# Designs tried in a protein design chat: VH-VL binders against Cytochrome b561, DM13 and DOMON domain-containing protein At5g54830. Part 3

Target 1, 109 residues: Cytochrome b561, DM13 and DOMON domain-containing protein At5g54830, of Arabidopsis thaliana (Mouse-ear cress) (q9ffu6r31to139)
Amino acid sequence: SSLIGHESEFKMLQHQLRGVFTVVDDCSFRVSRFDMLSGSEVHWWGAMSSDFDNMTNDGFVISDQKLNQTFKNSSFIVRLLGNVTWDKLGVVSVWDLPTASDFGHVLLS

## First folded at step 5 (VH-VL; framework fv_ciduvectamig_arm2)

Design A21 (from C12 with heavy chain Y105L)
Fold by ESMFold2-Fast, scan of step 5:
Structure A21 (fold): chain C 109 residues (1-109), chain A 121 residues (1-121), chain B 110 residues (1-110)
Amino acid sequence: as target 1 above (109 residues)
Amino acid sequence: QVQLQQSGPRLVRPSQTLSLTCAISGDSVSSNSAAWSWIRQSPSRGLEWLGRTYYRSKWYNDYAVSVKSRITVNPDTSRNQFTLQLNSVTPEDTALYYCARGRYLWGFDYWGQGTLVTVSS
Amino acid sequence: QSALTQPASVSGSPGQSITISCTGTSSDVGGYNYVSWYQQHPDKAPKVLLYYVSNRPSGVSSRFSGSKSGNTASLTISGLQAEDQADYHCSSYTSSSTLVFGGGTKLTVL
């Protein structure tokens, strides 16, 4: 992917979300200096655009890692689900599924 | 255009169950981009959110702590409506009850007409 | 008792600007941008005026603006008009996935 090596900071919308996003390879990304207050059922979420209707109707889970805790200055690798490719993603969001809430996101274009 | 129409009894006796229905047109009660709430208003308490139901791959409900033990908010997809049931009512439950559509970015963008419910013997 | 604190009343004259505050905690207004403002005329349901702190629905005058600093959100009405006389309510989502309202503010246009 042409995105390999892409690095950007999450835009914080809520839950004190902070961090640096880095595309590592075709199957994974790294998150560093990651802060997040706990939510209800938080997922790594992907969509083509960050608008609310697209995120809720056309968004989907991109990793089986659960974000079910508070994070403080954490760094880790996240593996994409086998059916997820970077060309299907315009946005990677930290998404609380029950509340339909975007805690923050990075844009991939 | 989205419209919400409320129906239900306007007088309820203490200890009974208050039941109200909100009929939806112009949107689906199972819309992934909406949540369906009950809100009441009284001179002493102002506006008070009671609870909501919403569909996100499965149905969810959230309730205010003050009523959680007595309240149920239920969707009915076949009639495109949702209901409030509030058990064991007291005179303090006397209020103007609204149903409303919530979207987290919009807050409550459509409201029903309101139903004044009096709890009295 | 209301979860969010608003002044009970505010007044102004036509053409002036007024501001209504809505104060919560870090678990609602201070922690999240899911703050909405509602205008309510007598015997009417509330109407959404602002959402996500400062966004206006289509059809809402640019005279209405919103901001937030710390635990306090503010609604400002510029160029005050007689039809602005109404009750104004703020609301916020909370860290518990619930919603809370302020006590409401009665605006009188003198």
Scores: ipSAE 0.064, ipTM 0.726, lowest interface PAE 5.6, mean pLDDT 89

Design A22 (from C12 with heavy chain W106G G107Y)
Fold by ESMFold2-Fast, scan of step 5:
Structure A22 (fold): chain C 109 residues (1-109), chain A 121 residues (1-121), chain B 110 residues (1-110)
Amino acid sequence: as target 1 above (109 residues)
Amino acid sequence: QVQLQQSGPRLVRPSQTLSLTCAISGDSVSSNSAAWSWIRQSPSRGLEWLGRTYYRSKWYNDYAVSVKSRITVNPDTSRNQFTLQLNSVTPEDTALYYCARGRYYGYFDYWGQGTLVTVSS
Amino acid sequence: QSALTQPASVSGSPGQSITISCTGTSSDVGGYNYVSWYQQHPDKAPKVLLYYVSNRPSGVSSRFSGSKSGNTASLTISGLQAEDQADYHCSSYTSSSTLVFGGGTKLTVL
């Protein structure tokens, strides 16, 4: 994928979300310096665009890892679900599914 | 255009259950772009958000801590409405109750007409 | 007590500008941009004036503007008109994915 090595910072919208996003390979990304206050049921979420209608109607879970705690300056690798490929994604969001809330996102160029 | 129409008893005795219904037209209670809230207003407490129900692949509920042990907000997809059940009411629950549609940015764009509920013997 | 602090009242004269503050903590107003403002006339349901700190819904006058600095959000009404006399309420999302309101501010146009 041409996205391998892509690095960007999360746009903070809520829950004090901070961090650096890095595409590692075709099936994983790294998150570093990750801060987040806990939400209700927070997921790694993907969509083609970051607007609310696209995120809620066409968005989907991209990893089985739940973000079910407060994070402070954390670093870890996130593995994409087997049916998820980078060409399906314009945005990666930290998404609280119950509240339909975007805590923050990165745009994929 | 969205309209929210409230109904339910306006007088409730202490220790009983307060029950209100909000009928929705112009939108679906299971719309992925909406959340359905109950909010009350009293002179002593101002506006107070109580809880919401919403559909995102499955049904979810969120409740304010102050009422969480006594409150249920339930959708009814067949009638396109949602209800408030507040158990074990006290005179402190006397208030004007609103239903409202919540949007992504955490704001309410349509409100019901309001129902003044008095809790007294 | 209200979760967010607003002045109980504010007053101004026609044509003047007034500002209403809404102060919370880093777990609500300071942590997020999900701040909304509502106008409420007597015997009416609240009407949204601003959301996401400064966004105006269609039909809301440009005389209403919003800003945020640290833990305090502000609503500014320029060119005060008699019809602006109403109660004004702020609200914010919280770190626990709930919503809270301020105590409300009564605006008197003298």
Scores: ipSAE 0.014, ipTM 0.675, lowest interface PAE 7.4, mean pLDDT 88

Design A40 (from C12 with light chain N33K N55E)
Fold by ESMFold2-Fast, scan of step 5:
Structure A40 (fold): chain C 109 residues (1-109), chain A 121 residues (1-121), chain B 110 residues (1-110)
Amino acid sequence: as target 1 above (109 residues)
Amino acid sequence: QVQLQQSGPRLVRPSQTLSLTCAISGDSVSSNSAAWSWIRQSPSRGLEWLGRTYYRSKWYNDYAVSVKSRITVNPDTSRNQFTLQLNSVTPEDTALYYCARGRYYWGFDYWGQGTLVTVSS
Amino acid sequence: QSALTQPASVSGSPGQSITISCTGTSSDVGGYKYVSWYQQHPDKAPKVLLYYVSERPSGVSSRFSGSKSGNTASLTISGLQAEDQADYHCSSYTSSSTLVFGGGTKLTVL
């Protein structure tokens, strides 16, 4: 993917979300200096665009990792689900599924 | 345009089950951008959120702690509606009951007409 | 008592600005932006005025504005009008994935 090496900071919308996003390879990304206050059922979420209707109607879970705790200055690698490819993604969001809420996101364009 | 229409008995005896239905038009009960709630209002307790049902790849329910042991909120995709079932009612459950749509970014943007339910012998 | 604290009543004169507070904890108002405000006239269902702390639905006057600082959210009504006389309710999500309401505030336009 031409996105390998892409690096950007999460846009914080809520829950004190902070961090740096880096595309590591075709199957994973790294998150560093990650801060987040706990939500209800938070997922790594992907969509083509960050608008609410696209995120809710066309968005999908991109990783099995559970974001079910508060994070403080954490660094880790996130593995994409086997059927997820970078060409399907314009946005990677930290998404609280029960509230249909974007805690913050990175744009991949 | 979204419209919520409520139906169900307005008089319930103590210890019985309170059952109300909210019929939805202009949206789907399985819409991924919506959640469907029951809220009641009484002079003594004000507005109280009771519970909600919503679809996100599977069905979810959330319930207020105060009613959790007695309440069920169920969707019916075939009839495009959802129901409230509240067991073992007491006079304290006398209230004006509303169904409402939440989109969370929108709060509760559409409300049913309300149903005054009286619990008495 | 109600989960969120609102003043029982507030009053103002036409053209004035008034503010209604809604105080909770770090597990509801302080922790999230999922604060909504509702206007309720006698014998009518509540009508959403603000959601997501400060967002206005289509058709809601710009005279209504919202803010949040710490554990307190505030609704401000500028250019007060006679038809603003109503009950005002705040609500918030909680860390337990539930919703709670404030006790309500009766606004009197003098």
Scores: ipSAE 0.298, ipTM 0.798, lowest interface PAE 3.4, mean pLDDT 90

Design A41 (from C12 with light chain Y52F)
Fold by ESMFold2-Fast, scan of step 5:
Structure A41 (fold): chain C 109 residues (1-109), chain A 121 residues (1-121), chain B 110 residues (1-110)
Amino acid sequence: as target 1 above (109 residues)
Amino acid sequence: QVQLQQSGPRLVRPSQTLSLTCAISGDSVSSNSAAWSWIRQSPSRGLEWLGRTYYRSKWYNDYAVSVKSRITVNPDTSRNQFTLQLNSVTPEDTALYYCARGRYYWGFDYWGQGTLVTVSS
Amino acid sequence: QSALTQPASVSGSPGQSITISCTGTSSDVGGYNYVSWYQQHPDKAPKVLLYFVSNRPSGVSSRFSGSKSGNTASLTISGLQAEDQADYHCSSYTSSSTLVFGGGTKLTVL
């Protein structure tokens, strides 16, 4: 993917979400300096655009890793599900599924 | 284009169940972008959120602590509506009841017309 | 009692600015940006004025603006008009996955 090595900061919208996002390879990304307050059922979430209607109606879970705790200055690698590929994603969001809430996201190109 | 239309009895006796229906047009009760709430308003307590139902791969319900033991908010996908059931009512449940659509980017963007429910013998 | 604290009343004259506060805790207003403001005229259902602290729905005048600092959200109405006379309510999402309202503020335009 041409996105390998892409690095950007999360846009903070909610829950004190902060961090740096880095595309590591075709199957994984790294987050570093990651802060988040706990939510109801938080997922790594992908969609083509960050518009609310697109996020809720066409968005989907991109990793088995649930963000089920408060994070403080954490760094780790996140693996994409099965056949999730970077060309299917315009945005990666920290998404609280029950509340339909975008805690913050990065835009991809 | 979204409309919420309320129906149900306006007079309920103490100890009975209060039941209201909210019919939805212009959206689906199972829409992934919406949640469907009941909110009441009284002079003594102001606006009070009671509970909601919403679909996100499965149905969820959330209820206010003050009514949790007595309340059910239930969707009906075949009729595109949702209901409030409030058990064991007392005169303190006398209020103007609204149904409303919640979208967290928009708060409550559509409201029903309101139903004044009196709990009296 | 209402979970969020608002002043019971506020008043202003046409052309002035007024501000209404909405104070909660770190488990609602302070913890989340899902603060909404509603305008209610007599015998009408509430109408959303602001969502996500400061965003205006289409059709809502730019005279209405919102902000938040710590546990307090604020609604400011600039260029006050007679039609702004109404009740104003704030609401917030909570850490318990519930929603709470403030006690409401009656705005009188003198």
Scores: ipSAE 0.362, ipTM 0.824, lowest interface PAE 3.0, mean pLDDT 90

Design A42 (from C12 with light chain Y52H)
Fold by ESMFold2-Fast, scan of step 5:
Structure A42 (fold): chain C 109 residues (1-109), chain A 121 residues (1-121), chain B 110 residues (1-110)
Amino acid sequence: as target 1 above (109 residues)
Amino acid sequence: QVQLQQSGPRLVRPSQTLSLTCAISGDSVSSNSAAWSWIRQSPSRGLEWLGRTYYRSKWYNDYAVSVKSRITVNPDTSRNQFTLQLNSVTPEDTALYYCARGRYYWGFDYWGQGTLVTVSS
Amino acid sequence: QSALTQPASVSGSPGQSITISCTGTSSDVGGYNYVSWYQQHPDKAPKVLLYHVSNRPSGVSSRFSGSKSGNTASLTISGLQAEDQADYHCSSYTSSSTLVFGGGTKLTVL
């Protein structure tokens, strides 16, 4: 993927979300210096664009890892679900599914 | 084009169950971009959000702590509506009850006509 | 007794600007960018004026604007008109996955 090595900071919208996003390989990304306050049921979420309609209607869970706690300066690898490829993603969001809330995101294009 | 139409009894006796229905047209109760709330308004308490139901791969409910033990908000996908059930009512539950759609991040963009419910013996 | 604090009343003359505050805590207004403002005329359901702190739905006059600083959100109405006389309510999402309203502010256009 041409995205391998892509690195950007999350745009914070709420829940004090901070961190650096790095595409590691075709199946994973790394998150470093990750801060987040707890939400209701927070997921790694993907969509083609960050528009609310696209996020809610065409967005989907991209990892089995749930972000169900407060994070402070954390670093870890996130593995993509087997059916998820980087060409399907324009945005990676920290998404609270029940509230349809974007805590923050990175743009991949 | 979205319309919410309320129905249900307007007089309820203390200790009984208050039941209201909100029929939806122009949108689906299972829309993944919407949430469906009940809100009441009284002179003494102003506006109070009571609870919501919404579909995101599965159904969710959230309820205000003050009513959580007595309230159920249920969707009905076959009739495209949702209901409020509030158990063990007291005169303090007397209020104008609204159903409302929450969509996008703005809270409530469409409201029902309102139903004045009196709890009295 | 409302979760969010608003002044009970505010007044202004036609053409003036007024501001209504909505104060909460870090668990609602301060913690989230999901503050909405509603206008309510007598015997009518509330109508959304602003969402996401400062965004206006289509059809809402640019005379209505919103902002937030810390735990306080503000609604500003510029160029006051007689039809602006109404009750104004703020609401916010909370850390408990609930919504709360302010006590409401009665705007009188003198």
Scores: ipSAE 0.330, ipTM 0.791, lowest interface PAE 3.1, mean pLDDT 89

Design A43 (from C12 with heavy chain R101K, light chain Y52W)
Fold by ESMFold2-Fast, scan of step 5:
Structure A43 (fold): chain C 109 residues (1-109), chain A 121 residues (1-121), chain B 110 residues (1-110)
Amino acid sequence: as target 1 above (109 residues)
Amino acid sequence: QVQLQQSGPRLVRPSQTLSLTCAISGDSVSSNSAAWSWIRQSPSRGLEWLGRTYYRSKWYNDYAVSVKSRITVNPDTSRNQFTLQLNSVTPEDTALYYCAKGRYYWGFDYWGQGTLVTVSS
Amino acid sequence: QSALTQPASVSGSPGQSITISCTGTSSDVGGYNYVSWYQQHPDKAPKVLLYWVSNRPSGVSSRFSGSKSGNTASLTISGLQAEDQADYHCSSYTSSSTLVFGGGTKLTVL
């Protein structure tokens, strides 16, 4: 993927979300200096655009990693689900599914 | 135009169950961009959100902690409506009850007409 | 008890600007950009004025604006008009996946 090595900071919208996003390979990304206050059922979420109607109606879970706690200055690698490719993603969001809430996101273009 | 039409008894005895129905037209109760809430208003407590139901790949419910042990908010997709059941009512549950449609921004952009429910013997 | 603190009343004259505050904690107003404001005339259901702190629904006058600093959200009404006389309510999402309202503010247009 031409996105390998792409790096950007999360745009914080709520829950004190902070961090650096890096595309590592075709199947994973790294998150560094990650801060987040806990939510209800928080997911790694992907969509083609950050428009909220697109996020709610056409967005989808991109990883099975649990975001079920508070994070403080954490660093880890997130593996994409086997059916997810970078071609399908314009945005990666930290998304609270029950509340349809975008805690923050990175744009991939 | 989205419309919410409320129905149900306006007088309930203490210890009984308060039951109200909200019929939806112009939208689907299983719309994945909506959440369907019950909110009440009284002079002593002001506006008080009670709970909601909503569909996001599966059904979810959230309830205010003050009523959580007594409340159920249920969708009915076949009739395109949702209901409030509040058990073991007391005179403190006397209020004007509204159903409302929320957006993912949590603004309630459509409200029912309101139902004044009096809890008295 | 209301979870969010609003002044009980505020007043102004036609043409003036007034501001109504809504104060919570880091677990509601301070933690989320999901503050909504409602206008309620006597014997009517509340009408949404602002959502997501500062977003106006279609049909809401640009005289109504919103902001947030720390744990306090504010509604400002500019060019005050007689029909603005109403009760104003704020609400916020919480860290417990619930919604809470403020106590309401009665606006009197003098």
Scores: ipSAE 0.007, ipTM 0.610, lowest interface PAE 10.6, mean pLDDT 87

Design A45 (from C12 with light chain G31H)
Fold by ESMFold2-Fast, scan of step 5:
Structure A45 (fold): chain C 109 residues (1-109), chain A 121 residues (1-121), chain B 110 residues (1-110)
Amino acid sequence: as target 1 above (109 residues)
Amino acid sequence: QVQLQQSGPRLVRPSQTLSLTCAISGDSVSSNSAAWSWIRQSPSRGLEWLGRTYYRSKWYNDYAVSVKSRITVNPDTSRNQFTLQLNSVTPEDTALYYCARGRYYWGFDYWGQGTLVTVSS
Amino acid sequence: QSALTQPASVSGSPGQSITISCTGTSSDVGHYNYVSWYQQHPDKAPKVLLYYVSNRPSGVSSRFSGSKSGNTASLTISGLQAEDQADYHCSSYTSSSTLVFGGGTKLTVL
């Protein structure tokens, strides 16, 4: 993927979300300096666009990692689900599914 | 109002290609808030999702494993429609075929009228 | 045989409550809340009844409710009416970004 090495900061919208996003390989990304206050059922979420309708109707879970806690200055690698490819993604969001809330996102364009 | 209108042959011979068209009104096939699916229904297998096409800066397709080697779902933006092609059909492909608009995880909110396709010699 | 397990039939009398189960695996029903329910009357296309386990589209009666526990989602119809006689189908998205359906349940209103 041409996105390997891509690095950007999360845009914070809610829940004190902060961090740096880095594409590591075709199957994983790293987050560093990751801060987040706990939500209801928070997921790593992907869509082609950060528009709310696209996120809610056509967004999808991109990783099995559960974001079930508060994070403070954390660094870890996130593995993509086997059928998720970078070319299907324009945005990676920290998404609270029951409330349909975008805590923050990075754009991959 | 969104409407989906299906058309295509209702009788197909074994080993041939099954081809159906779904014409869309009230929405665009290239709408980035929609995905366009084919679903079939038979007494023996119930409802079975076959595949979808959707536009997000470029066109994408996803297909069920059971049909992946034989299926193509293609959009046509000039006619605001999408098609199903299913190759090498067998009598097991006899079913009522629906097109539907999906909201990825939220379900299918509009369905076509259905087309009964019989695969027989 | 369908990917998700539903009872083939269920019956009830007007005014009663009935529940239809939909059992999958930890990679579909049990993994996320991406469960939808559809109502299908004879010779009609399915109509979405519930999405995301328990959410109702506009126009769907509050008599229809959904829940999930582990790998089993449930549709409950309260205050059963004659017009509820139909087939009911569940569906779930999978961890592989495909969609699967249950075998369907025929509801008879006695």
Scores: ipSAE 0.008, ipTM 0.617, lowest interface PAE 8.9, mean pLDDT 86

Design A46 (from C12 with heavy chain R101K, light chain Y32W)
Fold by ESMFold2-Fast, scan of step 5:
Structure A46 (fold): chain C 109 residues (1-109), chain A 121 residues (1-121), chain B 110 residues (1-110)
Amino acid sequence: as target 1 above (109 residues)
Amino acid sequence: QVQLQQSGPRLVRPSQTLSLTCAISGDSVSSNSAAWSWIRQSPSRGLEWLGRTYYRSKWYNDYAVSVKSRITVNPDTSRNQFTLQLNSVTPEDTALYYCAKGRYYWGFDYWGQGTLVTVSS
Amino acid sequence: QSALTQPASVSGSPGQSITISCTGTSSDVGGWNYVSWYQQHPDKAPKVLLYYVSNRPSGVSSRFSGSKSGNTASLTISGLQAEDQADYHCSSYTSSSTLVFGGGTKLTVL
């Protein structure tokens, strides 16, 4: 993927979400200096664009990792689900599923 | 425009089940961005949220602790509506019942007309 | 008793400003920015006035503003008008994926 090595900071919308996003390989990304206040059922979420309609109607879970805790200055690798590829993603969001809320996101490209 | 229309019995006997229906127009009950709640209002307890149903790849329900053991909120996608069933009612369940559309983030932006339910013998 | 504490009543005169408080805990108002305010006139359903602490829906006057400090959210109404006389309710999301309301505040415009 041409996105390998892509690095950007999360845009904070709510829940004090902060951090740096880095595409590591075709199957994983890294987050570093990751801060987040706990939500109700928070997921790594992908969509083609960050507008609310696209996020809710066409968005999907991109990783099995659950984000159901408070994070403070954390760093870890996130593995994509086997059917997820970078060319299908315009945005990676920290998404609280029950509330349909975007805590923050990074734009790809 | 979203409209919510309530129907159901206005008089229920103690120990019976209170059943109300909320018919939705202008939106889908299975919309991924919506959540569908029942809220009641009484002079003694004010506004009280009872529960919600919502679709996010599967159906979810959340219920208030005070009613959790006797409440069910069910969607019906074929009729585009959702229902409240409250079992084993007592006179304390006498209230004005509302259905509402909203999310925790946006609040409740659409409300039904309300149904005054009296629980008495 | 309601989960969130509001004063039972407040009053003001036309042109004045009033503030209504809504106090909860760190598991609701203090922990979440999902605080909403509702205006209710007699015999009508509540109408959303503010959401996400301070955001106004389209059509809501800028005279209505919201804020939050710690476990207390506040609704401020500036330039009071006779039509503002109503009941005002706050609500908050909780860490248990539930929603709670305040006891309501009756605003009298004298």
Scores: ipSAE 0.095, ipTM 0.748, lowest interface PAE 5.5, mean pLDDT 89

Design A47 (from C12 with light chain N33D)
Fold by ESMFold2-Fast, scan of step 5:
Structure A47 (fold): chain C 109 residues (1-109), chain A 121 residues (1-121), chain B 110 residues (1-110)
Amino acid sequence: as target 1 above (109 residues)
Amino acid sequence: QVQLQQSGPRLVRPSQTLSLTCAISGDSVSSNSAAWSWIRQSPSRGLEWLGRTYYRSKWYNDYAVSVKSRITVNPDTSRNQFTLQLNSVTPEDTALYYCARGRYYWGFDYWGQGTLVTVSS
Amino acid sequence: QSALTQPASVSGSPGQSITISCTGTSSDVGGYDYVSWYQQHPDKAPKVLLYYVSNRPSGVSSRFSGSKSGNTASLTISGLQAEDQADYHCSSYTSSSTLVFGGGTKLTVL
């Protein structure tokens, strides 16, 4: 993927979400300096665009990892689900599924 | 446009079940961007959120602690509606009951007309 | 008792500005930006005035504005008009995935 090595900061919308997003390979990304206050049922979420209608109606879970705690200055690798490829994604969001809430996201370009 | 239309009995006897229906038009009860709530209003307690149902790959329900043991909020996708059932009612459950569409971002953006329910013998 | 604290009443004259506060804790207003304000006229359902602290739905006058500092959200009505006389309610999500309302504020336009 041409996105390998892409690096950007999360846009914070809610829950003190901060961090740096890096595409590591075709199947994973790294987050570093990751801060987040806990939510209800928070997921790694993907969609083609960051507008609310696209996020809610066409968005989908991109990783099995649940973000079910508060994070402070954390760094870790996230593995994509086997059916997820970078060409299907315009945005990666930290998404609270019950509240349909975008805590923050990165745009892929 | 979204419209919410309420129906159900306005008089309930103590110890019985209060049952109300909210019919939805202009949106789907299984919409991934919405949650469907019941809220009541009384002079002594003001507005009080009771509970909600919503679809996110599966159905979820959340309920206020004060009513959790007595309340069920149920969707009906075939009729595009949702219902409130509140068991073992007492006179303190006398209130104006509203259904509403909730979105975390937009708040409660559409409300039903309200149903005054009186609990008396 | 309501989970969020609002003054019971507030009053003003036409053309003035008034502010209504809504105070909670770090587990609701202070922790979440999912704060909404509702206007309710007699015998009517509440109508959303502001969502996400400060955003206005289509059709809501720019005279209504919202802000938040710490555990307190505020609704400000500028250029007060007679039709603004109503009850005003705040609401917030909580860390328990529930919703709570304030006690409501009766606005009298004198």
Scores: ipSAE 0.157, ipTM 0.768, lowest interface PAE 4.7, mean pLDDT 89

